# VH-VL binders against Protein NifQ (nifQ), part 5

Target 1, 180 residues: Protein NifQ (nifQ), of Rhodobacter capsulatus (Rhodopseudomonas capsulata) (p20629)
Amino acid sequence: MLHFPDPFATGPGPVIPAEALGFILAQGLRECAAGLGPLTARLGLSGADLAALRDRFAPGLELPDLDLPRPEAGPDQQAIETLILWRAGVATPEARWLAAILARRSMETRHLWEDLGLPSRPWLSGMIAHFLPGLAAANARNMRWKKFFYRQICSDAAFSLCLSPSCDDCDERAACFAPD

## First folded at step 1 (VH-VL)

Design o6 (framework fv_olinvacimab)
Fold by ESMFold2-Fast, scan of step 1:
Structure o6 (fold): chain C 180 residues (1-180), chain A 123 residues (1-123), chain B 107 residues (1-107)
Amino acid sequence: as target 1 above (180 residues)
Amino acid sequence: QMQLVQSGAEVKKPGASVKLSCKASGYTFTDYYMHWVRQAPGQRLEWMGEINPSGGYTNYNEKFKSRVTITVDKSASTAYMELSSLRSEDTAVYYCARDEYSSGWYGDAFDIWGQGTLVTVSS
Amino acid sequence: NFMLTQPPSVSVSPGKTARITCRGDNIGSYNVHWYQQRPGQAPVLVMYYDSDRPSGIPERFSGSNSGNTATLTISGVEAGDEADYYCQVWDSYSDYVFGTGTKVTVL
């Protein structure tokens, strides 16, 4: 049945997939209401994928503009999504939807769990472990998720320095992410 | 020059609240997360919470979550930390500190620190 | 709750090498940062991401991190290095965790 989670819920608790996706949908709907764009643009999904996700995790929830296409993703967003899918460890529809959402929300300016509307960091880590187990395993040093993604998709010059094949930890890595 | 300047020492009674300020200068205030860290006399550093000055989103250490509130005044480039229901165990130096990474790609180290504010809780 | 344990004190003579350890379960899988705190002063970041030196920190400071132990090494110790030193990590469940601290005495 319909489940629309409390947007003010707090605490770590165990991750419940329907509740996690409910928080993410609620965040996207708040941004639509604030005039930041259609839900397809805020979550990086086509209307058809949003409808399918809603039917799976929030049946009966009314979503706007489900006839809209997925907006064009920039190169960083595309690279992050490709990385997530490559590392996912599974090929489920849920993994595909979450990869698109995580890549889109990585383009925002807050911590990833905040930009997803989740109550806390453990909710994000638990959601990734549930839907994208290979990705969870790949973040072995517990790097913050946006930093982990950007580290792996650095530009051509930054990629040479930050993602050196021979050394994850070298003097130049931190410099690749330092502001100019 | 990048700098964090904190408000002056406070003396409070048990049960009171205290609100400390941290004024940033020399960098774009909204580009970096701000943290609050305390240190009781002779004890270790203890993280209390963080705020994204751009969106106002906060995250708190579970130990302090019921009593701590962190806010910002973007126009003044100032972060605030209010701690309520003060106990004698809250006597400590309170620091604000900047996250080392900007623009929403948060780091996990603190590169710039305020000078600290001593809060004494006594009856 | 994740915990980082440091020895309470390390004594070293000028010109010799000080080694400050930070022990935590599987700490080698975390990024470790180090802060120097002189009496009456705020902490100063002296090492981050295990082995990177912030601008202005002398080359005699170095770091390592593997298994259950991270180490800050200060070679050619000077009187001005006398301070408390704290390690720190970020953990996805515990957030920011500081070590118990080590007082380095130069004598």
Scores: ipSAE 0.013, ipTM 0.565, lowest interface PAE 7.7, mean pLDDT 82

Design o7 (framework fv_olinvacimab)
Fold by ESMFold2-Fast, scan of step 1:
Structure o7 (fold): chain C 180 residues (1-180), chain A 123 residues (1-123), chain B 107 residues (1-107)
Amino acid sequence: as target 1 above (180 residues)
Amino acid sequence: QMQLVQSGAEVKKPGASVKLSCKASGYTFTSYWMHWVRQAPGQRLEWMGEINPNSGGTNYNEKFKSRVTITVDKSASTAYMELSSLRSEDTAVYYCARETYDYVWGSYYFDYWGQGTLVTVSS
Amino acid sequence: NFMLTQPPSVSVSPGKTARITCRGDNLGSKSVHWYQQRPGQAPVLVMYDDSDRPSGIPERFSGSNSGNTATLTISGVEAGDEADYYCQVYDSSSDYVFGTGTKVTVL
């Protein structure tokens, strides 16, 4: 597991935002090594953005081929990323990188914090509060982040993509969404 | 047919540790989170912790965090929960339960439960 | 800590309707799930995502969730419905929270 000093750490708590990005990078590297796809596809970032993220939070870490472009995002992924950037409250490079990562990993079937390789649920919320403060404020009801994203894109008139369960005619609808 | 089969009843003295097992069958063990929930006599269900059988990642209820350890044996499709420093207040039925995730709403609930293991702590 | 409060007991005659409430702050913003526990048995999921029934659960079971209150409704109650019922949610600060439980007695 990668551990990095946090230049932005303030206040008490177990969550270290810079270390959170290190865990995410480590998770992507493990999946790349396991043959699930290139790092750019696993994290939804271009090679150039991965290099910049590494230089900021893991200087000296060797990453796979950084010449690869960011893969095309489907409509739901694009809608979530646009939502996050719109609500971010800041225009930092870190906000841009994290928005892309969160949108990409929201397409996976696991709990978002676990899918990102974070130690626990508070690490996800703490990371979002640090890098995407406007997004954190918008989730005033403390909904699970993936549920919040999907509800928001369904409510936004600018995004006509509202997910309706395709398994509504199944007796065990919930089982249709669980991984095998 | 999906099934969770738990180990048999245990009687322990205060200060001892107990390790319970939960064997899964009828589904892909590594694809679903496994939880441990207890119920003291006449009391409500109380969540203790969870594990991802694929990664080994765990989360624990703060009330039990210093005393509880959840582990898995992927080859045996079995989850374990060890509770240390037992007190008389730990007398309860302990359940394992499989989590189901709703992709659309991001909600989490327990669709299959083990039969429960009674742990009695007495001096 | 997030809390879910249920009435301790509900008595209902066969063929009538039982309503079991679950109260929590801003509960309508969460997904509520319900479990039935018969004496000496493990809990069984009877309702998920407020109002969805698992396979094998009869249509006489229904659910709702708005404001601060979620309700599990059992119409045409049968003797086999006698059990303890628990609501459950996930809360980001309290993780998985179960209600205090309601004993449904069919007399």
Scores: ipSAE 0.000, ipTM 0.498, lowest interface PAE 14.1, mean pLDDT 81

Design o8 (framework fv_olinvacimab)
Fold by ESMFold2-Fast, scan of step 1:
Structure o8 (fold): chain C 180 residues (1-180), chain A 125 residues (1-125), chain B 107 residues (1-107)
Amino acid sequence: as target 1 above (180 residues)
Amino acid sequence: QMQLVQSGAEVKKPGASVKLSCKASGYTFTGYYMHWVRQAPGQRLEWMGEINPSGGSTNYNEKFKSRVTITVDKSASTAYMELSSLRSEDTAVYYCATDLGYSYGSPEYYGMDVWGQGTLVTVSS
Amino acid sequence: NFMLTQPPSVSVSPGKTARITCRGDNIGTKSVHWYQQRPGQAPVLVMYYDSERPSGIPERFSGSNSGNTATLTISGVEAGDEADYYCQVWDSSRDYVFGTGTKVTVL
């Protein structure tokens, strides 16, 4: 039997940070069980980081393959993770873990909150506001999170994700990542 | 595709033990909890226990706790359920089933997704 | 002890709607799953998290859960829907609890 000593969340809506992370772990475990890859690859974390996250937010939860290293991230994933950490407003371990998870799950094809296994978008926004307050403030127009990330990284001269060396082509490429 | 194949029918005498197997395929064995559920002839479904194949942790229905043991063999992707001190009332079809899909923070979401075909155990003198 | 009570039987004519209830104390605070079992076969998940349909389950199956009663509704009933139906919840005091079961007979 699992027990969850989750505290009641402070903030907008019924978001409980530990429960939100529990949904994310559950999504990764479902994909791992479906043969899509090890949990470290599905969530973009080393086994050591997953164990530390589990010990903090879900003590007693059994996770597979905690001896595996973090898989190598592609350039888009690295750029998004760097952006999140730069905007985070804090330098906590949980901010580092969540930045890695958000960057990895941004590589999937659905809305970010869906690919994280969260019940709805407010759960994602509430979790970001709690762990990454500077990032939450930066998305002042309440843009969809993947669209926000791709637009930000393409507009940054330090992150060259465009096929062309010009900023005009980077803007057009960023638009291609937006779902229609 | 996710599939569970159970061992064949068993006939046992009162006082004996029986050990049933459930072989998983089509998914990562350690990713899902495995349940054991039984159904006596003409009766309702009754949950017996569960196991996490990754760590081997178990949780049992209090009714069966003194007689039931659930184990796994990760290398064979197989779960086992052993029931001891058999009585005629233990005559039933025994099913294994994968968890609905792990759901953390809301235990009320737990359920059974993919079911094995069932194993009939008959206990008679 | 926590208990889920279902009517023992429900009779319905082809094309009509069958409603199968599952009663339990504050069941509306829990997530209810439903299983269909045809004679001689293993149970099949037909509804989960109160109102979600698994892939392959037709749209005429729907669910609801509030207060002390959860309901599985089968619209446009077909002969193939004749089966036993079980509700199930997770409860911290009883672990995984199945309902008493309902036999649906299509006349």
Scores: ipSAE 0.000, ipTM 0.462, lowest interface PAE 16.7, mean pLDDT 80

Design o9 (framework fv_olinvacimab)
Fold by ESMFold2-Fast, scan of step 1:
Structure o9 (fold): chain C 180 residues (1-180), chain A 123 residues (1-123), chain B 107 residues (1-107)
Amino acid sequence: as target 1 above (180 residues)
Amino acid sequence: QMQLVQSGAEVKKPGASVKLSCKASGYIFTSYYMHWVRQAPGQRLEWMGEINPSFGSTNYNEKFKSRVTITVDKSASTAYMELSSLRSEDTAVYYCARAYGDYEVGPLYFDLWGQGTLVTVSS
Amino acid sequence: NFMLTQPPSVSVSPGKTARITCRGDNIGSKSVHWYQQRPGQAPVLVMYYDNDRPSGIPERFSGSNSGNTATLTISGVEAGDEADYYCQVWDTSSDLVFGTGTKVTVL
């Protein structure tokens, strides 16, 4: 049964992919219902990809906006998605869907696990380890995910002149490398 | 010393737009979210929106979303808030505030505030 | 939209205890922050994550949060504690929300 969970709820448990995706879909549905945009825009997926994701992980769940195309992504979102796919370590449909979702939700303003609607950071890290094992391995120092993406795109994609958040320059450096 | 210094008072007519600035110093500007909060005379604090200074990504209070735009100039360590289609009800002191905390514990709090900018909307 | 309701005013005698409530549906599942505002001044953080104090805030200030009510408690009240107090949470559906505010008068 799908409900709209509080993303500030605690409770690290073993990540079950269907449950993790259930929280993500619930977050998107909540924002769509609140008038923040169509589900395709909130999750960064085409209606066709959302239908395929739903059929895989939440069969029978009714989703709106399945006839809409994927909205155009800005350059930072595109750079993050490209980075995730390049580091994914696999070439599965699930990896492609999650890369798009993670890149889109990285454009929101809270910690990534909160903007995905997940209960806690271990749920995000577990989901990434399951579907994007190469990306998980690349974040060897357990850096906060959005800061990791920001730092990578500035160093790897010739954004060398951008003033992006960095754990090396962060006043809260300890928080960038905090354990789960 | 860390500080946020805001632009001076503004007097506007209904229907006009106003753009306020908030200059940060004494900390790494791009490492912390910047928020805008207003307070009409005798009223409560009211959140307007936030910006990630690194990417310029924003989140706005639904009440203001059609009229508010928050931007940053990273090289100048300055955040801006523009409010359009001004009404008399927009007369308020506008604050910028730095968000701080640990997202793993919970949502951020405001540890540093600007001095406020009075915007008066009158005809 | 989600709303945090505070009593409009609280009166307290010097040396006694003031309790400022912040009521919201299931607020105990959220982290509550508290701000003090003196006339003509910007707000100042006095409590975060329900019951943590910033440096410079005296031990007389404490907090709690459970069920539908969060409380800021000021023991041994001093004249300098007279101010408006605001609670604040993040709500998943309403973003950042401030309480209606409480004016504390010391008399």
Scores: ipSAE 0.000, ipTM 0.484, lowest interface PAE 13.2, mean pLDDT 82

Design p1 (framework fv_pimurutamab)
Fold by ESMFold2-Fast, scan of step 1:
Structure p1 (fold): chain C 180 residues (1-180), chain A 121 residues (1-121), chain B 107 residues (1-107)
Amino acid sequence: as target 1 above (180 residues)
Amino acid sequence: EVQLVESGGGLVQPGGSLRLSCAASGFTVSSYYVHWVRQAPGKGLEWLGVIYSGGSTDYGNEFTSRFTISRDNAKNSLYLQMNSLRAEDTAVYYCARDYYDSSGYYGFDYWGQGTMVTVSS
Amino acid sequence: EIVLTQSPATLSLSPGERATLSCRASQSVSSYIHWYQQKPGQAPRLLIKDASNRATGIPARFSGSGSGTDFTLTISSLEPEDFAVYYCQQRSNWPYTFGGGTKVEIK
């Protein structure tokens, strides 16, 4: 059985995937309250998907912006989401929701677990292992998740995409994240 | 060399406010979690709150309404705004860097020297 | 919140003796216990990370063990500079609580 804590509670704990989603919802709600955009844009989900996620993991929680569509994703975000779903080996609703969230938050400038409002990197890795086990296995060298995603999309897209003017960020991210 | 230096402590009357500063050098404060910890004279350590690298904050339940942690990245500094102070808030206040590796938490590896706040009439 | 109980509150020993300090959690904290040393008038110093990993510069006489709810800090042979207060801290659940401390003092 999955246990979902109060979504407004914060901090580390034993890595429980349902609780990790609670931290992510809390982070999105904080950013929405701060005027950074609607919840759908902060988490990269449609209002319908947010309602379904809420009904499963936080029944009764009031969420804003549930009548809004999923915002359009840029090429890098789409590439990361496609990579996650391809590597996941499953297409469950939870896998689809988490893939969208991870791809959206990878567009921010910090380490992925920090940006998601998670207490630590093990919380992110534990959540990925539960909902996206094939993706967890693919990161066999335990690379930081955002670095792994950016390196993989540049590698998977082949040399031509990393050379395009619209892919300069992708090429620069891959270079900056390369190990010494 | 990594250093944290607290300042701004002093005598304040009950109901008053005080703002503490924590100046960081030798590292970029926005790349780390930084915590405030207090210690009443002759007593143990009490965790007060944290500012995460992303800028969000968490507090102990006793502190949520009266204390606010903030950060100025340009000055590489942390602040603790303390309001509605009580005699029970008399303590040395420390800021501490939370060393964080890809494999998990490594604890508070550097602490400031502390700054004394005395709440008395 | 998770409550950490340190025992004994005071441990009176002579230099050269072994010190064993206990930290017990009210619920499981996995391995997320850290140990700190505090000398009078000084800030705390990180000793042990994640139950058993010695921090940089900490002498080999300090060791940590345990998992779940029961944790131990051991000082294999007390040196004069080791007489101090020791705190455990859990980081498995918010808020990040400290134990009440164990004072290691000269007998």
Scores: ipSAE 0.006, ipTM 0.465, lowest interface PAE 15.5, mean pLDDT 80

Design p2 (framework fv_pimurutamab)
Fold by ESMFold2-Fast, scan of step 1:
Structure p2 (fold): chain C 180 residues (1-180), chain A 121 residues (1-121), chain B 107 residues (1-107)
Amino acid sequence: as target 1 above (180 residues)
Amino acid sequence: EVQLVESGGGLVQPGGSLRLSCAASGFTFSSYGVHWVRQAPGKGLEWLGVIWSGGSTDYGNEFTSRFTISRDNAKNSLYLQMNSLRAEDTAVYYCARELYYDFWSGTFDYWGQGTMVTVSS
Amino acid sequence: EIVLTQSPATLSLSPGERATLSCRASQSIGSSIHWYQQKPGQAPRLLIKYASQSFSGIPARFSGSGSGTDFTLTISSLEPEDFAVYYCQQSYSLPYTFGGGTKVEIK
């Protein structure tokens, strides 16, 4: 029997990547059950990728919507995903899955670790260090992950405007150029 | 006790096909990912592919066009369909169980004895 | 794919000596490295999982260490039954890959 991590657990214990992915799947399932959209849309993955991720890290877990394609991503989500993959330091299926999830969830309004259903920020940083080691190294100032992503994509667009479909994206774009 | 037993190996001519089987016992077969690993005579181990507990498959890049992995949970059996065989496919073929409850779920805790496939005219 | 490079290819030692085997990954893999022993005519046997965790029933003389790209398997005092080929394997990413092996042979 698969033992899923307790999403309400507190403490600074060591991060286990499989457990972190368990929290993320649990969060996506809660949102799907609440009618916020199919699991593929909540996590930014195709049904095939979700099945592969489930088989790898949560064997036996029943997932809905595995017959659906990956939804189209907006320009800011695509920019974040491209940044993560460029910085990843690795070219692995796990890096691709996590990059897609992180880019998708960066479009939500909460702190990234809270939005992903993780117990604390160290859980997110630990997961990123394991699956995306180059990305972890690039965030040397230990900046909030969403702020780091938006700062990077906005600075990459310094010679053109960031393309943003929403007011929330406009607010994050403005933060990219804010002084310390 | 956990046991994996391969069968179906033998002599086959170049361009031929062969189907290998792996019979599992002593554990809940349907709950585990199971892998095929091969080893050419005097050479190292080469990961061929996997079928996960949910039925998804992944292969090494060299194997995707000629090899197919399947399973029959009712028979506790794993299969490897091998097509368009070449002399370079001559190897001992092992089935191996992935350690389910591991940190990364990626170790091979139990292996079969292997079955020899010889591709020769 | 992640390439694992094992060195040396052959290690010639006497019983009672310390053996140190290296496995280097082409990119960072955290602690997702596993070590196997293979004797002639036999299937591989798991020794160490996740860089440093001993599998059940494995003698205490076997230990693993390392993280990121550089990993080591140590046999503190070689017994006659330890002369075998040793393989490292990564589970960080698909496709899973093995190193080329290190043969530990009697001098």
Scores: ipSAE 0.000, ipTM 0.485, lowest interface PAE 16.3, mean pLDDT 81

Design p3 (framework fv_pimurutamab)
Fold by ESMFold2-Fast, scan of step 1:
Structure p3 (fold): chain C 180 residues (1-180), chain A 123 residues (1-123), chain B 107 residues (1-107)
Amino acid sequence: as target 1 above (180 residues)
Amino acid sequence: EVQLVESGGGLVQPGGSLRLSCAASGFTVSDYYVHWVRQAPGKGLEWLGVIYSGGDTDYGNEFTSRFTISRDNAKNSLYLQMNSLRAEDTAVYYCARVSYGSGSYYEDAFDIWGQGTMVTVSS
Amino acid sequence: EIVLTQSPATLSLSPGERATLSCRASQSISSYIHWYQQKPGQAPRLLIKYASQSISGIPARFSGSGSGTDFTLTISSLEPEDFAVYYCQQYNDWPLTFGGGTKVEIK
């Protein structure tokens, strides 16, 4: 038995990973319908990847904007996506899709789980544990997922200095993970 | 009914050891993060440590060398082993779980607390 | 370590009055703050989670507000049962920390 937090075992109520992706697609569709941008931009995926994800987890759901390419990602989004893929522990298509989605939605201002349309944080953590098991293991201290991502990229990316939330998150990391 | 019940407190001599128990009912203790929090007489709350659902533990820096948290899944209980006790360890010791819900927010709050067990360190 | 400073240390009021309790964090904790009530001889009781979210079974007179570093617990009209010590607690970073408490006492 590994001595890591088990996100799937935290609290009452089931986390169903396939349904988590269904909630995420539904959230992207609501934002697209509200005029916030094309679905590819809201979820950070090409139309081809969205179609494949839909076929896997929400068959029969009609998606707009499937003819559009993946939008360009800024340096912070790219750094978070690279971090997630590097720590994923697997090389599945689901891991690649989820890494892109999580990196894109980390650019928004709400709690990551709420922004994604998930019922609660255990749904986010459970989905990450299922599709990105290495990433789940790395967040052993139960930090907020977006905060974990930003602290990690501040510490790991020598030439991709994030100016928001920069020095404070980098400084806090030493205190958070220091044995003293 | 969801409940946590602490036991094992009492009078102990300086330099002595004591093991506290925290028994869970109405839920499975290994499905939650369960914390120990203490409160000296007339003082505020102080976080001591946690046992995660996977069995790993973490402590406040002041407690790492003298205190150990463990769990017995078969008994649905956790324990706090206290060693090299000092007068300043005199306190009520609580166990408390962190809730996880399907509501609109993740519940990182202590939703269920035991009633506490009093440890007095005195000669 | 994030330090939570609660003020005032003691608040002396009469039943029916509004109580406003402050909790200030040494650095930003977004909305990752929870409030607890403790009566003499009892365990703490969760009142408010995530700065402003209500808890089932807690009277509507309790409300929370704030974000970042400055947080407030408000009791709109004090009842006799509300005279207690109130603690804020952050869950943004490890180690978990509590404020020093505000005692609400009868005048």
Scores: ipSAE 0.000, ipTM 0.469, lowest interface PAE 13.8, mean pLDDT 80

Design p4 (framework fv_pimurutamab)
Fold by ESMFold2-Fast, scan of step 1:
Structure p4 (fold): chain C 180 residues (1-180), chain A 121 residues (1-121), chain B 107 residues (1-107)
Amino acid sequence: as target 1 above (180 residues)
Amino acid sequence: EVQLVESGGGLVQPGGSLRLSCAASGFTFSSNYVHWVRQAPGKGLEWLGVIYYGGSTDYGNEFTSRFTISRDNAKNSLYLQMNSLRAEDTAVYYCARGEYDILTGYPFDYWGQGTMVTVSS
Amino acid sequence: EIVLTQSPATLSLSPGERATLSCRASQSVDSYIHWYQQKPGQAPRLLIKDASNRATGIPARFSGSGSGTDFTLTISSLEPEDFAVYYCQQYYSWPLTFGGGTKVEIK
């Protein structure tokens, strides 16, 4: 059966995974319509993966750019995606799609839940708990998700791989070393 | 033009240690995920683990306590530290590039030629 | 851990014949299977990605199919250079695992 239990029955309110993915697709579609790039670039997925995700969580939704391949990801995006998959403890299709989306949207400038088009942070945390339970457990202190990702990748000896424009490198390192 | 070259193999006695190296060239090493895969004589392939570009690692369950993967991006090099070696660790050890792609996971598109490790007295 | 079972262990065929190699997973892996070719004394070579997509430079005689638990690698007409061991590999779940291999040998 297609039955998704709510991971937060007594927590930050009910999170419906299909609704969360619906918000994410809607955000990508808005940005595509605004001329910011093809849907594959906005969500960090190939057209084939977008079609599969749509069929699973938003059947019948019309998506553009389904013929396009996944765009090339920069080093920070690749690091975050790899971290998410490593911490997830699972390799389901949903985990792989979500890891790519989360990594891509972490390259935007707002809180991750805002850049995903979700209503609030609990929606993001609930979605991660459902599809990426190992990652949810790893963020035991409930740090902001982008801060958690950058703290993890920047804690490695090779800080030079946290690539950004020259001044942003300093800012990102400062954020990685900030308390909590 | 992508090339991976393993070194450091040889004969080691049971309980001993060895460190294998893999030298990479022809691609941006620092932006790629690299894996160790081994193959016992006459047997199949067995995945050991992966190291991500930032130095984080993931291992097969059999290898977590005895094997450590590391990398030096400045030297374009990958390493496998093997401790408490057993006769069943005798194998050809390959390094492989497996750049992650959301659609295809980690296809191992380039492999080194392998280095033989023999655990015997 | 997902176990991949390849069959048969050995295929003895002549050049020009069709080879059909099976890979069965202990649980559904959707389409998350890669195929590799290994010639004696050489490192493996990527043949097929995500069950059915030929890797760069791989001849059209190689094709992959299947989904769920049952996957097939087909060589439509064997060339002398195709006599090798073939491995499937899943990337659906950690740890990554390979099948035991199928040896295609000349009759």
Scores: ipSAE 0.006, ipTM 0.458, lowest interface PAE 15.1, mean pLDDT 81

